# VHH binders against F-box protein At1g48060: the designs that were tried, part 11

Target 1, 365 residues: F-box protein At1g48060, of Arabidopsis thaliana (Mouse-ear cress) (q9lnf6)
Amino acid sequence: MKPQEEEEKNENMARKRSKSSSSLSIPLDIATDIFLRLPAKSVVRFSCVAKHWSSITTAPYFTNSFETRPNLLFFFKEADRFFVVTVPKPNRRPNESVSHTSSQILDSYQTPYPKHSCFTIKTESVHGLICFQRGTKPIVWNPTMRKFKPLRKPDKSWESLTVFLGYDPLERTHKVVAMPCDKASDECRILTLGSADQESWRTVKTNYKHHPSRGNRKNNYGPCRCINGVLYYLAEIDRHRLIGKFAFLGHSNVKNSLPMWVLEGEKKGEWSTYNFLPLSHYDRRLEFHFKLIGITNDGELIYVPNTVFKTFEVIYIDPIRKTFSLVKYEGVADKGFRQRNGLGEDKPLRGIQYSPNHVETLLSL
Short names: E, the ipSAE of ESMFold2; O, the ipSAE of OpenDDE; V2, 0.75 times the mean of E and O plus 0.25 times the DockQ between their complexes.

## First folded at step 1 (VHH)

Design X4 (framework vhh_7zox_3; at its last look DockQ between E and O 0.12; V2 from the best seeds 0.00; counts 0 for: pae E 15.2 > 2, grease 24.5 > 24.2, placed apart)
Fold by ESMFold2-Fast, scan of step 1:
Structure X4 (fold): chain B 365 residues (1-365), chain A 119 residues (1-119)
Amino acid sequence: as target 1 above (365 residues)
Amino acid sequence: DVQLVESGGGLVQPGGSLRLSCVASGFTFSSYWMGWVRQAPGKGLEWVSDISSGGSTGYADSVKGRFAISRDNAKNTLYLQMNRLKPEDTAVYYCAKDEGYSYGLFDYAGQGTQVTVSS
C-alpha cells in the first residue's frame, strides 16, 4: 500500500466508525424517514436501545404514518402457551399461477396463555389491531406491540352483544362498536381508542331497529369489514330477512362454485354475486386439505390447511384473474419451529385462528 | 361457573335418528347464541348448527335438511334433532356457547356426546 492510500483508507474507516457513533446525532426528520421505512420489529428494537429514538416512535405523526403492507397473521394455543406468527403475503403478478417456498417470517413469539381468554370470537384485523370478545367484555389486542387492553362493558344490561372494530381516517383513531344481538335495536355503543382521558362508551342511534348477524364460522369469515373508514356488517331486520353491508365475503361450495357478496353501492345496499372456480379445478386433492378463511384487501381468496402438521402451506386465489399461488412457509410447523417453541413433533397444530389482512402498528393501547 | 352437559348420543344405523340435548347452567341461557360443533376421529372441530337467542338458525351444508336445532329457554336446554344419519356424521358432538366454536379454547364447551353411525 502507498502511504497516501493508507492514510485515505484509515480516514474512510474513521468516518464510517464516526457515523456509527454519531447515529444519535442524526437529524430527527431523517431518522423519522428511516424509521418509517423499517419493519415494526426493527423500530421496536431501536426504541429500546436509545431514549432519543423512543421520542420519534411515540410521536403522533410517526404512529399515524407507520403502517406495513397487509400480511397473514395466525395464532393458536398449545398447553399453557399462546403462539403468534406473522408471515408475508407473496408478491404476485397478474395472471400468474405458481408454487413458491417462502423462508421469510416477519414475527414469531409465544407468551403465557391469558387466563380465561377466548380467542375464537374476534374482529378482522383493522389498522393493526384485533378486538376479542370475552362474553360481553371487549379486549383490544396489538400483536406487534404484544399488548392486550380489556375494555369496560359497553352496557350493563346487555347479556348478548356483537363487537366490531373500525378505523376513522379523519381522526386517525380506532373505534370499537358494540350492538345487542339478542333483539332488534336501534342503539349502539361506540368507544374511541387512543385517548386515555376521553375513552368512554357513547350511545349512537341507527336508522332502523336491527341486530347484527355473524359471518360463516366454518370458513372464519367474521361478521364485519372496515373499508376507507366505513364499517360494513351483516344485519337482520325482521328474523326472516338479512339486510346489511358486507364486502368480500364468500360462501364456499367446494364442488361447484364460490359465490361472493360484494357491496357495489353505498346507497340502498346493493350486492353483487361472483361465481368462482372451486379448488378442485386446480387439483382435486386440495379440496380435502384446505379451507377458505377469508379475503385479502386485494380481493384474493385465502385458503389454509385443515390440519397443520409438519408443513404450512397457504393458497392465494385471484378469482377475477382466475390464478392461484401455493406458498409453503419454511420455518413454520416444521421440526425447527417445533424445537424452538417446545412443541411436540408428532402432534398437529390445533385451533389455529387467522387474520388475512394484518398490518403492523406501533399504537399504544 | 358455566356448565354445559350433553346427552343423547349412541350407536345408530345409517338412515336412523338421534336427538341430542344440552343442559346449560351458570349464565343467562336465553341471552346467548348456542350451537353444536362436532369432532370426527382424527379431525378438527366442525361447526354443525347454531341458534340465536331469538330463534334464528344456521346449518352446515353437510347437515341441511337432515338436522334441526332448537332451544327451550325455560329449561335452559339446547337440542339437536338428527335425521337420516350417515357414517360421515360419526363424531363427538359438543354444545357450545356464543358463536359455537370451541377449538379447545373454551372452558364452557361441554364434555361432548359420542354419535356412531355404523352397520
Scores: ipSAE 0.000, ipTM 0.144, lowest interface PAE 18.0, mean pLDDT 68
Fold by ESMFold2, look of step 19:
Structure X4 (fold): chain B 365 residues (1-365), chain A 119 residues (1-119)
Amino acid sequence: as target 1 above (365 residues)
Amino acid sequence: DVQLVESGGGLVQPGGSLRLSCVASGFTFSSYWMGWVRQAPGKGLEWVSDISSGGSTGYADSVKGRFAISRDNAKNTLYLQMNRLKPEDTAVYYCAKDEGYSYGLFDYAGQGTQVTVSS
């Protein structure tokens, strides 16, 4: 109770434990705080090398508290290997309308890849996960933990479908949504990842028959975007394209949720638009060498090279502030990278896919 | 306006050959990856082959060794040579332009060309 006596007792306890111990001992609360401040690659390395720490880095408290800033992920397949590279998004420079900078990659690795797969359809990265499909079978991927998890087919009778990935911020769980894409339908299937029981698909009826659109170049930045528990995707009803909404907010049972629809560009084939400065405004030569692949969470347009041969440059455009940033990323596509990974020096990297807004997550699949 | 016009399909006997062509307009053909996808009756779209802007090729396992993709950048034309055709190759074949979006979508604006392999 008295300050001096309490301090002497505490110091004596600490001294006794330090002197009599043959190994380092760190209180769990302090160890947790240390790990939460480390980059994801360091946490993964500590979990793999010092296995007694694995229980702390996989605990729900730790994984729910872990945070990184969004980055650009790109990946490609060569033979039976899957190559993954993470590059940082540049820091915003509010007083500079045009910038040319250089940056290092954050991470790269390779991993075995299931043969006979074609990843022609994928979701955006949603809270650190990406979902592919192989025909009608979804495959969830955690690039941080380097794990793939195939899921059961949503429905045996569906001959074609599109999957979406969402996140329910109230449940703190990922949802996989499957919809038929060859005919308009008022049915979809939903699966919650990481449920306590065996994961299973649930049927949900929608208010309107529709199907997801494959998109086109105008106003098509991907098949889905999940924002604060609402999945937004391109859809078609009676030959009109619109933005579909599927809300996950509310109670933990999403099978009772009804879709919300917002009609945009209700005249045939039109969407809401606003002015963008085209890439040619900044440099006409870039129009022929770069393609738009998405938008950052901060609203920046992302352009990547049509061909990645010896260099890798990415263009970020803020259409509201009218800024242009070209970033050359070192340590990818160059001679050193190719030698480290056993890749040929005279070939473009082929089949590159990109995922903007990727955050690192320690979620175990 | 992007236009992709497929041609060269038809009816052939098993073991026969066909050469598909795709004439492209409305974009700088030489700057884009191009490819072929197909849709068999009652099935979803299947990737068949692609070719990079620099000429590097890829093939689905089901067609490797039988199909050959090529491009003529001077004529804005993509080709698919199809040899030793099998009944399971029956499909509508679409010429596709790589959009480069995050979700790996190919833009195909053509009506496709029907290939039927039957005895």
Scores: ipSAE 0.000, ipTM 0.173, lowest interface PAE 15.2, mean pLDDT 68
Fold by OpenDDE, look of step 19:
Structure X4 (fold): chain B 365 residues (1-365), chain A 119 residues (1-119)
Amino acid sequence: as target 1 above (365 residues)
Amino acid sequence: DVQLVESGGGLVQPGGSLRLSCVASGFTFSSYWMGWVRQAPGKGLEWVSDISSGGSTGYADSVKGRFAISRDNAKNTLYLQMNRLKPEDTAVYYCAKDEGYSYGLFDYAGQGTQVTVSS
């Protein structure tokens, strides 16, 4: 039995012993079970109702057990408000090469724009958290809890740095990693979230020099992805940009093909090269209106509109299965959405940023 | 095509003032956050200030209390009032669309305007 399983068992046993005195009308185990079956939004609401419920929903055993499906989260700034929308990823239709479907949004809300914040996505959603960067300072965001945590600058000596968010599956902790992006370096700074001293950065020396790319706003597929505790990032290599996720998507000057490098699971560090048909293959017009923003966990490329007016459509393409799925999300950017959110009717939504594979977490920052 | 054209830079003595302007075209200016970044000699890009469509402003600690960002949506113009200038403010200043991306990332940027603070 791995030592961590014993500690979890011991914590579970210790919690079973304290069963005695709480006048709680509902046993802790039953309450926990109920909450685990509720939407995150509901759990958050319930946690606000009673302290004893909050104690359950904030407990590590609960937060670690709470799992949701990966969704597409996107957000944008309008006026002085920060708008957040979550839409579900449709299920794959294995028998259809081309599909057009409609879906409803899962959730949407707005919050005041955090002061002195820049919502530069540095990583995809990592176990429910998103990392932003303002200058040299990272900001961690929990969309579910609607909480932002600004962090201190990791290193004063770096003029230009990039931050990544990862998750250590062994320690079950989020880690923020900072590296210079103006030069190659074998040194990084790491901050572990939830630690007693969240302001303390540790130095880690790597076995080779890293040179993360600054990225490109046009290519909003994220500069970094965490997979099983490993960070894959867009790197500058001999004037070529390679983004590592499930695959490295390179910028090809080849108009008619999108090269894709796929990480092979059998041997660490081995990659296979695939040629993918670009959107222009299906319709040349789509290429002008849609941009690639990421890859789903199940290997579908996600294309989103460059400009959002009255409708919001997302295209999912499986490069292996050669399937095309266009999903219209109802309740986004339409008249109802705009009215509910106090947005103008004729103003396009701008500056939309996307976080694919977003899961909800009740983790307190 | 999106264009950003900066102006207003120059040579100024320490303690002096400059006002930068940026004229935007090719996009709906009023729909975007806008900002200023700068690059000093031998240094990387540094975020200076940004402003929301609604007029909310942010400033780097290094310029807070000395610089003021503003915009005129009717004129598609972004401004940066720089007061109490210091030698360390010497840099090329760039106007940028601030869509929430890093200060080092530009989808569109102007040519920049040189600001030199020297005695």
Scores: ipSAE 0.000, ipTM 0.242, lowest interface PAE 13.5, mean pLDDT 78
ESMFold2 (binder alone), look of step 19: mean pLDDT 83; pTM 0.841

Design X5 (framework vhh_8h5u_2; at its last look DockQ between E and O 0.02; V2 from the best seeds 0.00; counts 0 for: pae E 16.2 > 2, placed apart)
Fold by OpenDDE, look of step 19:
Structure X5 (fold): chain B 365 residues (1-365), chain A 121 residues (1-121)
Amino acid sequence: as target 1 above (365 residues)
Amino acid sequence: EVQVVESGGGLVQPGGSLRLSCAASGFTFSGDSYAMGWYRQAPGNQHERVAIISSGGSTNYPDSVKGRFTISRDNAKNTGYLQMNSLKSEDTAVYYCAAFYESGWTDFDYWGQGTQVTVSS
């Protein structure tokens, strides 16, 4: 913690020495404080208004300090358009075992569908970034900034690979990790985002051979999850599904091997098993209409509709507290939404992909 | 329901030939832009890719099977194939068919249950 505090202090001191160009009616520190309190959308808008403001909002000290609450992000393709919607996670109501609420969307936008892109989700939202994979090439996406960054193939020789997205809390950097998925390997490739050479993959040797599974959306929350700088992924060993972990320990020193382990069994590992009640326990009718897509940071299971027509409802279940919350999100897939976005009235929204626990980041890709 | 089912495995003598089939249901190899691969796992060994064919028809083989194995697919039948010639004892394994989605909005990959291939005199 000490060196980063010193660097922040040094950056803060360097900031004090930067001659306030006389033209800013608002001191830099005050402006910074104001922007940190604004919604990401507003900050982005302001950054487009003046170069001076852009310099603030793009500075590492600002981008690192900018934090938002976790929300549910989802996106889908219709024709040649890419739709992105952010909805808030409701607060827990500790005193209610069953609740029905309504909420508005936080944000929605559409962009042209990027040509030659595939948005197969390979990672969860990690500190505001999402990683996709097209064949052997990863694509990093910042939904807030509406920017995509295609990356190079991690290894020319790899024909089948999977990519993970993690965040190193010590270095405060996003890292993309690539591993073969056609064979077990003790080698991975790591690319650090924001580095001077974002196209450079470094080779890391692991302590164990890993065979990551590409995952099954139907049966898995996701192929990988990053928790406190550790990547957890589904691995296959001898037809058994296991959980592997990869920890970002220490400085990105190329010389240091990052420990990677495979959890060989629930009994031998740090993992606890919990038998979740099926959705049918709460309402039998829901079982056929909803699917599990993930878990919130606070431990609620997230169920979304299999098919979305005129309404969009999400179910949050706390399996420990045995609480059930159905949230209807207004402004999603309804007549108004469809009209505003040029979508047909009778056509279901299909191919919706979900990213729970999504935070906004102003990081430039 | 989406399924991938392997067939064609069995016992064969060294130098013999087998043709494995991979029948897909619930999705289409061609229409959905899937790559298809064959993997094998011998007892005590890790999974090894023995063949892959991209959605575009490009094929790749490891040196261990190159020249002996041929991967193909029939789009009309929605079936993948692995022609295995000049089989060796070392080729004894459970063979798996896998479909990998190359493009689109799904992260679904489909694996079969495998078919046993035994090469023995």
Scores: ipSAE 0.000, ipTM 0.209, lowest interface PAE 14.1, mean pLDDT 79
Fold by ESMFold2-Fast, scan of step 1:
Structure X5 (fold): chain B 365 residues (1-365), chain A 121 residues (1-121)
Amino acid sequence: as target 1 above (365 residues)
Amino acid sequence: EVQVVESGGGLVQPGGSLRLSCAASGFTFSGDSYAMGWYRQAPGNQHERVAIISSGGSTNYPDSVKGRFTISRDNAKNTGYLQMNSLKSEDTAVYYCAAFYESGWTDFDYWGQGTQVTVSS
């Protein structure tokens, strides 16, 4: 026999051996590949059917590989419940304003926090997770899994702090960075999310003593952005505003130095990398009704309403192509939305928080 | 209802002074971490921040008005103020008051409808 004929026969036998598995004993790799191609709701349905399928969807390999395309996420609290809404960015022609009717995901669940507790969102969505704090305790939130994970205090002596969430693409882990904000400091605490037994704060020093800043209140742009393992945040040295830069570099190794760029003048609270026209260029009234919350992965600026009453509209601007689109999301904030969710019809939605680049993740907290 | 309302605008000659007031209703500055700001939009110009005051009283001004304008607040009266001195023709604009929640869950940004300030001889 020619070696090629023997190889073909051996391939057929191996293929037949792989197919000999029943539907009740599908190999983990094959089932995982199927599930990674399904929407999150379909994956959740399968997790509810059998323990075998639940084991697949909770496995680290699956959770580390599962990501959806980015959506705009907004959320608010009414009484003791969180309301979480995700809406897609619709395909549209340049300068086309559209109404979007595709299925918005609305989720509602009871918050583990006391009814009148305050908390602060400090960072945008990073690979499916959002980080905020209560006092000096950072809390990591997975909106997809409805899970909150309070972390240990980064430092027992810090009376106030700022928290940032980043992602290390080499280690495929989330990292939480905490900095004091009551005085200028060169100390940071860093924690790598993963196994609970491995979650401990370690100290890293910056090149300069500085204050992290909350950002520009006019635009409501977040204080932090993580791109390709580099964390960017607004900071202040000697009353000059600047951009802080913090690099994550595999092997849980974080640089001890923090390079910074000084922004021009005391009026600056914006990143110089944003080349955009003001909303007043498109319509003078828009600057009073909409605020900037961030930029999409494809470079569009996202503006959201200051007040949400009976309609929900979002503005997308491409600053390079100079295109403007107003998107109305049908079935959001309207009478039907409010009635389905037990919300009153005569007042604006209150305390709305936004995340521009949210992806779903099945990561266990 | 929840709102902020500006008053005190008008016509003034160059070198003159005006005091703008911003009255908040339906929410309180006291006990809440609201910053207050004054913004303006002149004909043909971009919207710009004129002054901001934090809940703790820290202030910030752009170079164009620094030393001429003073922002203040009275938390007990739920009112913010902008004292404008040495007014120039370049200060002609519609002035808007805004209140911003500084921290926590509440993201309440309240903007007034604006008050016209005209500086001309």
Scores: ipSAE 0.000, ipTM 0.148, lowest interface PAE 17.9, mean pLDDT 67
Fold by ESMFold2, look of step 19:
Structure X5 (fold): chain B 365 residues (1-365), chain A 121 residues (1-121)
Amino acid sequence: as target 1 above (365 residues)
Amino acid sequence: EVQVVESGGGLVQPGGSLRLSCAASGFTFSGDSYAMGWYRQAPGNQHERVAIISSGGSTNYPDSVKGRFTISRDNAKNTGYLQMNSLKSEDTAVYYCAAFYESGWTDFDYWGQGTQVTVSS
């Protein structure tokens, strides 16, 4: 240890010993830096211990500066409980084309399933938030802070609508977008989250009368994506036409490759398809055990198990570099997890939903 | 309302054969792009996959039953089958039929109530 560091340590101890009060104080700048490096659950727990620290961790500067890494969110309902698990993105080795690793989950919790709620239709995770619908009432969820915020109905006269979630990187605000879906319409409502003075829906006209896509049994896979402040969503014009869709999920009759629809040249309205190799190309043993659920922000395809019983494995494929990663996540679906959460051990978990690209956020709803 | 129902279980002697059926209702195997499979659970054990068949007809089996069990499906009857031959006492279990979306559906799977298969003399 250096002499200067030892002298400063000893002087700090002497001052602490001599002080009559406030001997444990830490400057706000140092405390802020410490908190920015901690996992989100530690920051939340630490904030509950001291009011002083809670004011730091809820300040706009801190919540905007909190470092995040994209994760996969895994959640499901069992009886009247809602279970949430966060798993980390795989560690990529620079020179491996095939990887099999094991990882710990980052967090898990359960909460009572809200009465009269159905969370079968949701947005993707957009900068740490997910939006559900309860009928025509949007509900915003922050999985990190474990909070739900119901929003006002976009329009009292709308009987059916689709909700999208976006993020404006310049304003650093979330936008909730609602469109009627019972009839072709060029009208939508937009609400900006976090406006302390006035949170209200405003009306915006689109360039086309259209039906925005709404989840169903065949395409309930997150019909939108927000990229750099642009919301891309599935829609129908003139019945059976889709505009501006991004589809990663496979088709039933694909034998060697899967089509991916990407909107390119927005002003031209051109469509392009990309073929990527099926899972069986990388490992034939896995062909019927996994399903494609989405893509990471880095362009990796995400495959999850068809059945989650005692193990939970996720496959990440970079379709351009043709790399394959299988990650076994410990601490979920196993006997310990089931016992700790009062889940049965004799049947697979059911009704599992996934949200890729989930970042942790301390945003207060 | 939406379900799969197993049938055809029972008591059989070692070395015998048994044929299980899985009838789907409330959805269509071919029209909705489902894979279907058979799983089993013996007392005190975890679920084990014993067969799976894709919507396109491709099959897969673990080594424990390969060559003895055959999965098939009849899309016109909305029914899947598991032919089990050369049965052993360790094949005694509750057998479950399951259906899974193959392409892009993350919210749904269907499991039956199970049918008992007992191999003893």
Scores: ipSAE 0.000, ipTM 0.261, lowest interface PAE 16.2, mean pLDDT 68
ESMFold2 (binder alone), look of step 19: mean pLDDT 77; pTM 0.776

